# Ledger of designs, part 21: VH-VL binders against RecQ-mediated genome instability protein 1 (rmi1)

Target 1, 235 residues: RecQ-mediated genome instability protein 1 (rmi1), of Schizosaccharomyces pombe (q10160)
Amino acid sequence: MNQTTTLSTELTELGVRVQNRWLQSLLDYLAKKHSTGANTTPQLVMQYLVASDIRESTTSEGAAPYIVSEQHNVRIENTMLLQIVRVREIGISIVNQLEYLNDLEELKKLKGQKVIRLVHDESGDEEQNDDDGLTEAQDAVQKGSELKKMCRLILEDSNGQRFWGLERKPIKGIQLSTKLGTKLLVKNVLVRRGVLMLDPNNTTILGGSIEEWDKDYFPKRLIEELKGELSKTKA
Key: E = the ipSAE of ESMFold2; O = the ipSAE of ESMFold2 at other seeds; V2 = 0.75 times the mean of E and O plus 0.25 times the DockQ between their complexes.

## First folded at step 7 (VH-VL)

Design k6 (from k2 with light chain S30Y; framework fv_axatilimab; at its last look DockQ between E and O 0.94; V2 from the best seeds 0.00; counts 0 for: pae O 3.6 > 2)
Fold by ESMFold2 at other seeds, look of step 7:
Structure k6 (fold): chain C 235 residues (1-235), chain A 123 residues (1-123), chain B 107 residues (1-107)
Amino acid sequence: as target 1 above (235 residues)
Amino acid sequence: EVTLKESGPALVKPTQTLTLTCTFSGFSLSTYGVGVGWIRQPPGKALEWLANIYWDDDKYYNPSLKNRLTISKDTSKNQVVLTMTNMDPVDTATYYCARDYYSSRGWEAFDIWGQGTMVTVSS
Amino acid sequence: DIQMTQSPSSLSASVGDRVTITCLASQDIYNYLAWYQQKPGKAPKLLIYAASSLQSGVPSRFSGSGSGTDYTLTISSLQPEDFATYYCQQYDSYPYTFGGGTKVEIK
């Protein structure tokens, strides 16, 4: 039994169905650059896999079993491996989201300049006495928290099929700052009106990203995309 | 935005040791599949590979220069350092650092380069 | 060490011309070959990796082909911004080695 077959079997037990050609290319790279090919573990392969495009790295056995957009009230019991194409906050207005993102960028500029001395109180006053004059966006930036209520995702499987996922209960790690190309394992998910109903019990975040998709995205390109979406809603 | 920038002395004397620093942003050497290499180019001449260092601290050197080169990294500072001993006027060149990355598209050779720094070896 | 023999060393061409640059490796490099473009005073820019894969943002008039020891870079219709020096590089095995370069000049 060769190394590729052994690793592929072990990865399948972790919920991931790798393409042999992709795995062989990775092993060749590792052998030529790091002399680790004989000792490559499934855990090491997984680190490269979460940074990959699953359309190239995985087989259709981990994809959606049918055209999701055409289904209603169906449960997908199999485990799917999916990658996040886009994240949108739908429980907070676009205007408030833009305020949050712009304030975050302005705060980073002030810290980088070190030419303005700010007077602030780092005692317990901030914890105890919330400022009634702060917007939700200002409060989140000041406290260093994510602006989040409920997200909708664009998801993609190994066949390149894209479909919606709706966060029905908060999933930790899903927010506007989530990297594009983040990998998810989704199991026992209900499909309603062509949308996957996601929650913490059916969704496992593996992490990762696709660098070409994610570079320079959060927050700058996200701001531009949200501005475009706001313009479409004003008539 | 992924960037690399070389820094170091513009002028060194023969026999001195050259220390060059590559400072980068937009990626980390703690990321699987990431490496940084050094390449030099004498004025009007071809490119010559010098050394690579990878995320797992594997190091590779041009064997024609092996005894003179040392490469190291400081992941917390996003820096890679190249040291070259016993400099000679023939080592006068522009020195580049570049990223060697196994990306989502596979192994892409040196995909992003710094602007280069000119080092002149003269008395 | 794998020697990379690049030819021609220079050529003169006009805008709109098709140009072909060749690179010969001293042994099989299994398509681990890159092509770079370099303009005077600037750093090299990756055009092609894995012999034939086009880097993102590179115009489609650039293409790479070949296998084994014989590789080519083709510019299908030369543009004013393409006058530069081109280098091939193998990254199959250490030490990485570059071709001697091909300078593409205005005729």
Scores: ipSAE 0.369, ipTM 0.742, lowest interface PAE 3.6, mean pLDDT 87
Fold by ESMFold2, look of step 7:
Structure k6 (fold): chain C 235 residues (1-235), chain A 123 residues (1-123), chain B 107 residues (1-107)
Amino acid sequence: as target 1 above (235 residues)
Amino acid sequence: EVTLKESGPALVKPTQTLTLTCTFSGFSLSTYGVGVGWIRQPPGKALEWLANIYWDDDKYYNPSLKNRLTISKDTSKNQVVLTMTNMDPVDTATYYCARDYYSSRGWEAFDIWGQGTMVTVSS
Amino acid sequence: DIQMTQSPSSLSASVGDRVTITCLASQDIYNYLAWYQQKPGKAPKLLIYAASSLQSGVPSRFSGSGSGTDYTLTISSLQPEDFATYYCQQYDSYPYTFGGGTKVEIK
């Protein structure tokens, strides 16, 4: 009957099981700072929820039902709320990914200069004839598109359990630039060799991020992490 | 990286209006739970809160200064502007802007501050 | 308005000492209390929010405690870089108000 109980019920219908203390703290903040107290909607709460750390904001009822890494050929029918810890492109070489990210960094340094307009104008005439001189990275930068074939994710549930997810089919919104802490609802997902098999039919992107994880990450810290991964495979 | 920077005149004459601009980067005032506040500190004295503005354009002012203060934002420019009328030598202070944010860790008070700008009010 | 009374106004201590700074609110502020460190010529830096939550990147020798009207900042083992003025602030109710500051001098 009270506001907290009503909102919690409405959020549960959306697949999100919110900790009561977290919700009450949010409602107290909203009442004190934004004059939205009694008019708080589940949609408003979701805006704060997707920016939260689900380990603090949600209950274990939305977590993985077992140790995922120990499972093979099982299906998790229940809806899980997960947050993205890391994104990795595994269908494109690390060297090509580094080229792409470095080119983006250089292009951003040129933003606010007339040169950016000239580059955009000159790259607009490409269509079906593949250039043997352009890498996948250069083509993506020229077209202003994401460099993507297939991502592997590190995912985390409300209990802090981390496990891998693999795109079986591309999910729009999952790419190297996806913010760390992005929230996903995953339902009826197949687990193979301890990995969630993700596709657009079992994965809904709620959005959001965790500022502490994502600040200064793309592209600079991602470049550093990829360089470290490259040197480890060479050693 | 989250940064804020204050800009405005270093010297203002008594009775004039002070306009200060806070320019920030690494966050947006369109983000839910984000606000920017202004705080001042006279030389050698304690901090005094002046005003806050939030993402939804809610505004709060120190009542002791309310008729003198106006706060506004330009979300597209990542700017917050404070205007203070009828300046007096006692208003000589360093003026700071700071972020007030409800983040993944909850409500963190003023978590990031600008470097401050010194404003002297003198004939 | 909620008045914040901070004590002591100054103190002098040696490296390694445990120091304690007290902040008293004129009414209950429900743990909406922050502690800031300010070094000469610099902006304040958030140390503690929500009375006891340590801000990211702040050394664990800093801790906050208290409830109701009585709040405390503790530095468990004073370091040379802790020379600064410390301020408490309530953010329970507008207007937000700060304590008068505690200047910590290291001998």
Scores: ipSAE 0.448, ipTM 0.767, lowest interface PAE 3.1, mean pLDDT 88
ESMFold2 (binder alone), look of step 7: mean pLDDT 92; pTM 0.947

Design q3 (from q1 with heavy chain N52Y; framework fv_roconkibart; at its last look DockQ between E and O 0.79; V2 from the best seeds 0.00; counts 0 for: pae O 3.2 > 2)
Fold by ESMFold2 at other seeds, look of step 7:
Structure q3 (fold): chain C 235 residues (1-235), chain A 122 residues (1-122), chain B 112 residues (1-112)
Amino acid sequence: as target 1 above (235 residues)
Amino acid sequence: QVQLVQSGAEVKKPGASVKVSCKASGYTFTSYDMNWMRQAPGQGLEWMGWIYPYSGDTTYADKFQGRVTFTLDTSISTAYMELSRLRSDDTAVYYCAREYYGSHGWEAFDIWGQGTLVTVSS
Amino acid sequence: DVVMTQSPLSLPVTLGQPASISCRSSQSLVYSSGNTYLHWYLQKPGQSPQLLIYEVSNRDSGVPDRFSGSGSGTDFTLKISRVEAEDVGVYYCMQGTHYPYTFGQGTKLEIK
């Protein structure tokens, strides 16, 4: 088997259906630039692939098999490769989310780009009810944790079809700070009212992003988007 | 967000060595070549070479062969450039830059560090 | 080494007027795969260079559409349809087809 066919087979075992033209172009580049061209591994290809736009890098065999928004109470057993277009927290008020994001920006001014350190070892819910007046947002910033209850995602497949995904159980790595274009493998997922019912058992985070989408997004552009959404619900 | 942050300015004597760091964040460090350029005061840009973090492979411009060494610490997503046997004409701002390969092909040096001034004076 | 020659080296332009920068290489920049690795950068005063155009004509993300690149083989052009104050700086072409990679001398764009 030639290199492209061998790599495609190995990537399919990882749940990824690569576009042959895209893979060949990558291999040609690697051969020009690096000694690794003849010995390219699926792991190396995956590093480029998770940073790509899957509409260009993958085939429709990894896409949704039908128009998802028109389906109810069906299960997609196949593995789909999807990219995250947007993340929204729907279990916490927009006002509290804005407070959280603004507090993160203020913390960056004080400490630069250092990792936020936990300052308390207390129950998170009880801290929000203490006399010191900490909100959910203030408590999350103070603990260095993500502000999260339940996320709803806008997901996109290789055909450019966009649909909703609802987090039924918390999935680690899905939060407001999740990079736009993050790649997910979703398998054996229930569709209800046109929405994918996501949980840790049916969702694997591959990582990555689409840098054009994610550029300067978190938290500044997210703040602007949430303010716009808040204005619409008040008008 | 994608970012390259370099170490601070240095003053060196002729014959010494300098090691400049370049810390990457916001992308998969091992996927893309890290290139090094320099720019003498009031002059143009000069390419010094690249290192490929995935494999550790290097290419050095012939002018610097034997005096420059590129190294990595992948655990902290950091590239290093060490220039030895410094001369006064090595006084320049040294830049790291990511060589990006996107969905549409090679996108050249799309992200640059802020630069590190190295002054070589007697 | 491939020599990259820019013209003009100094380019005073009035706001809102077009600007054009030429870049010529001493060798063809077409690689055996057919790709032409000719790129354009802008270095604004006091800043690091920033990518404008890659592979002759492709704008980098966030670059305004008033910037365009064209050319083939050894002869390339960067055009700015209407110069704005933020466009001041030194423009460099660079070739990545042949080792070592080489830059043009730079074209300093100034507002008259």
Scores: ipSAE 0.373, ipTM 0.698, lowest interface PAE 3.2, mean pLDDT 87
Fold by ESMFold2, look of step 7:
Structure q3 (fold): chain C 235 residues (1-235), chain A 122 residues (1-122), chain B 112 residues (1-112)
Amino acid sequence: as target 1 above (235 residues)
Amino acid sequence: QVQLVQSGAEVKKPGASVKVSCKASGYTFTSYDMNWMRQAPGQGLEWMGWIYPYSGDTTYADKFQGRVTFTLDTSISTAYMELSRLRSDDTAVYYCAREYYGSHGWEAFDIWGQGTLVTVSS
Amino acid sequence: DVVMTQSPLSLPVTLGQPASISCRSSQSLVYSSGNTYLHWYLQKPGQSPQLLIYEVSNRDSGVPDRFSGSGSGTDFTLKISRVEAEDVGVYYCMQGTHYPYTFGQGTKLEIK
């Protein structure tokens, strides 16, 4: 078995259906960097793959098997590899989200460029209360945890089909600060009214991003997008 | 968001060595080569070599072979360039740059550090 | 070493007019895989270089479509369709096909 076939098989066992031309191009490039005897591992390929656009790096075998928006009460039993296009918090008002994000931006100005890392790395077992979103936002910034109740995702498969995913139960790693282009494996997911019903049992976070999408996005461009969405819902 | 931040300017005597740091943030440090370039005052760019943080493999331009060493501290996502036996003609701005491989292939040196002035003066 | 020769070395241009920079290599830049590792950078006054064009003709993210690259083998061209004030600086071509990587001498673009 040649290197490309062996790697493809190993990656498929991890739930990832790589495009052979993409994999071969990566291997050819990496060979430029290593003179002799170097073997590329599936782990190294995954590092490049989770940073890629899966429309180029993966095959349609890992995509949705039909037009998702046209389906109701079906279960997609196969494993899909998806990338996050957008994350939206829908359990907290846009106004309170904007206050949180603006507070985070002001805190970053006062404490320097490490604020976002400290906020994202600081987590607690606080139980969020939906009685008062403003108090939750202030407490979350103070505790360094992410403001979150329930997220809706715009997801994209290898064919470029975009569809919604609803977080039925909190999935660790899904929040407003989740990087755009983050890769997910989704298996045995129920589709209701054209929406994937996501939970921790059917969703695995692989990580990564698409740098072109995520450039300067959180929190600045997210604030701009939420302001625009608020204007449209009030008009 | 993706950023390379280099250490500050240095003044050295001939015969000394200098070690320039380059701290990466916002991407997977081990995935991409870190390249080093320099630019003497009023001159063009000169490639010095690269280090691949995944493996530690290096390639040095022949001109610098034997005087330059690239090292890493992956725990803090930092690359280092050390140039020894400094001469006055080593006075230059030294740059680190990420060699990016994207969805459509090699995307060259897409992110550069801000540069570090090293002055070698007797 | 592969020699990269830019022409012209100094390029005064009137605002709003086109500009063209030639880059020639002493050896083919086509790698054995078929890729051509010829790249263009702009160094604005007092700044570090920034990527404009990678692999002959691909614009980096955020680079205006006023910039285009073309060429093959040993002969390459960077074009600016309408020069703006922000385009002032030194333009470098670079080859990454052969070690050591080498840069052209630079083309200083100035508004006249």
Scores: ipSAE 0.475, ipTM 0.750, lowest interface PAE 2.7, mean pLDDT 87
ESMFold2 (binder alone), look of step 7: mean pLDDT 92; pTM 0.944

Design q4 (from q1 with heavy chain D33E; framework fv_roconkibart; at its last look DockQ between E and O 0.66; V2 from the best seeds 0.00; counts 0 for: pae O 3.5 > 2)
Fold by ESMFold2, look of step 7:
Structure q4 (fold): chain C 235 residues (1-235), chain A 122 residues (1-122), chain B 112 residues (1-112)
Amino acid sequence: as target 1 above (235 residues)
Amino acid sequence: QVQLVQSGAEVKKPGASVKVSCKASGYTFTSYEMNWMRQAPGQGLEWMGWINPYSGDTTYADKFQGRVTFTLDTSISTAYMELSRLRSDDTAVYYCAREYYGSHGWEAFDIWGQGTLVTVSS
Amino acid sequence: DVVMTQSPLSLPVTLGQPASISCRSSQSLVYSSGNTYLHWYLQKPGQSPQLLIYEVSNRDSGVPDRFSGSGSGTDFTLKISRVEAEDVGVYYCMQGTHYPYTFGQGTKLEIK
């Protein structure tokens, strides 16, 4: 059994169906940088694979078995490798998300200038008619934590099919700041009305990103996209 | 913004040393080798070598072996190139460049610093 | 060291016309399993080099499809199907198959 087939088998045991052409190209590159032979491990290959576009690096054997949008009450028992195209917080209003992102940018700018401000805790100066998610946004900025309630994802498989995933229960590592192109393993997932029902039991985050997608995205491009979404839904 | 920002121009005497810095931003510094090139005035490009920011391993072009040293400060995502025993023919613009391996293979040097002019004269 | 020889060294071109740049290596650039590490860069006036084509024929992100690369072994070509004013600069081929990495001497493309 040659190195390529052995590595492919080991990666398949991890849930990843690597494209042989892609793997061979990587092995050639690594041989230039290091000694050739059995020195290359599945762990090293995985480092490059999670940083890749799975449409190029993996085969359709890890893709969705059918057109997901046409399915209801179906369970996909097999393991799929997916990459995150977009993350949206749907449990908090877009206005409050924009407030959070703008405040985070201002805080980042001030820390870059070595300016520290004291924050005083005050109990509501006024009540606003649209106060959805406001206290959670303010608390997240003050605590330096992620603004998070419930995310909906645009996911993509090896064949380039895109579909929605809904976070039924919080999955650690899924938030507005999650890098675009982050790799997920999803197994035994229920499909409802064409949407994958995600939770911590059926979703494993492998990490990574697609640099072209993620470059300068969070928070600047996200702010622009959210503003565009507001203009479509705002009266 | 993925970018490499280099230190400013320098003027040196023959026999001195120069240390050029290259600060990376917008990507994971330790994931990609940093390469150094130079370009004498009106001339082409010359590769000097690379350093792996994760391991610290280096490869130097034979021409520069013994005179050039690549170092890192990973806490500030910065690579350094030091060239010693300078001669007038070391006058050049020095570039750092990220070596990138992407989804479609080795993408060579996809991001370059702005260049640092080093002038060696008596 | 692998010598990379470009031709022509100076390339005046009329806007809208095709252009072709040759790059020849003194050794095969095919690595042991078939990959060919031959790359093309463009250095516009007053700028750092920028990646144009990697591994013979692959365009970098954002590079117009009027640029194409081809070749094998020791003989490589960069083609521009329709030259535009923004294409002015010096084009370099580079090989990454053998250490040390080496560049061609450059081809200066100018608009007539």
Scores: ipSAE 0.429, ipTM 0.729, lowest interface PAE 2.8, mean pLDDT 86
Fold by ESMFold2 at other seeds, look of step 7:
Structure q4 (fold): chain C 235 residues (1-235), chain A 122 residues (1-122), chain B 112 residues (1-112)
Amino acid sequence: as target 1 above (235 residues)
Amino acid sequence: QVQLVQSGAEVKKPGASVKVSCKASGYTFTSYEMNWMRQAPGQGLEWMGWINPYSGDTTYADKFQGRVTFTLDTSISTAYMELSRLRSDDTAVYYCAREYYGSHGWEAFDIWGQGTLVTVSS
Amino acid sequence: DVVMTQSPLSLPVTLGQPASISCRSSQSLVYSSGNTYLHWYLQKPGQSPQLLIYEVSNRDSGVPDRFSGSGSGTDFTLKISRVEAEDVGVYYCMQGTHYPYTFGQGTKLEIK
């Protein structure tokens, strides 16, 4: 078997159905950079693939088999390769999300000035109980954790079809800071009311991003988008 | 934001060495090769070589082979270029630049550092 | 080494008029799969180079459509359909097909 056919087969076993012309162009680049006859592994190809736009790098065999928004109570048994267009937290108010993002922005500003603030009350009253008086935003910033309850995603397949995905159980790695264009493998997913019902058992995060989408997005453009969404509900 | 930030200007004597840093942010540092170029005052651009931040593999232009070393610190997403046995004609602005491979192929050096002036004078 | 020859080296142009820069390589820049690794950069006064055109004719993100690239094999052209004041600087072609990568001498574009 030639290199292209072998790699394509190996990538398909990983759930990725690569476009032949994209793969050949990548192999051309890699052979040049790694000198004569370098054996390219599927792992190396995946590094470039997760940074790509799957509309260009993958075939429709990994796409949704029908118009997802028109389906209810069906199961997509095949493995789909999808990329994240947007992430929204829907279990926490937009106001609290904005507070969290603004606090992160201020914290980064202080670290850039090499100022370290200690968050410790000598009386010990800052030890959290179950109902501690901190907002979810304040608690996440204090602990250095992600602000997360339940995310809704805008997902895109290799044909450019966009549809909703909803976490029915938290998926580690899906949060407001998740890079736009992050690649997911989704298999055996239930579709309800045109929405993919995601959970850790049917979703694998491959990583990556689409730089054109993600450039300067988190947190600044996300803040602007959330403010716009909040303003429209007030109008 | 995708950017490369280089260390500050250096003044060196002939025979010394210089080490220029290039800190990357806003992208996965190990996914793209880092290239080094230089530009003598009033002159054009000259490619010095690249380092692959994933593998550590390097390619040096023959002119600099034996005098230049590229290194990395992936924990802080930083590339380094060290040029030894400096001569007066090594006076130049030194640039790092990322090679980017997008969905349409090589996007060449899509992001450049701001440049580091190295002056070699007796 | 592949020699990249630019013409002209100095290009005074009237604001709003077209400009054209030629780049010739001493060897074909077509690689084994048909890709041609010829790129164009602009270095504005006091700045680092910025990518304009990659692989002969593709504009980098944010580059105005008044810039276009064309050519094949060994002969390449960068065109600016209507020169604006912000276009002042030195334009470089660069080949990435053969090691070492090489740049043209530069074309300094100035407003008359």
Scores: ipSAE 0.338, ipTM 0.681, lowest interface PAE 3.5, mean pLDDT 86
ESMFold2 (binder alone), look of step 7: mean pLDDT 91; pTM 0.935

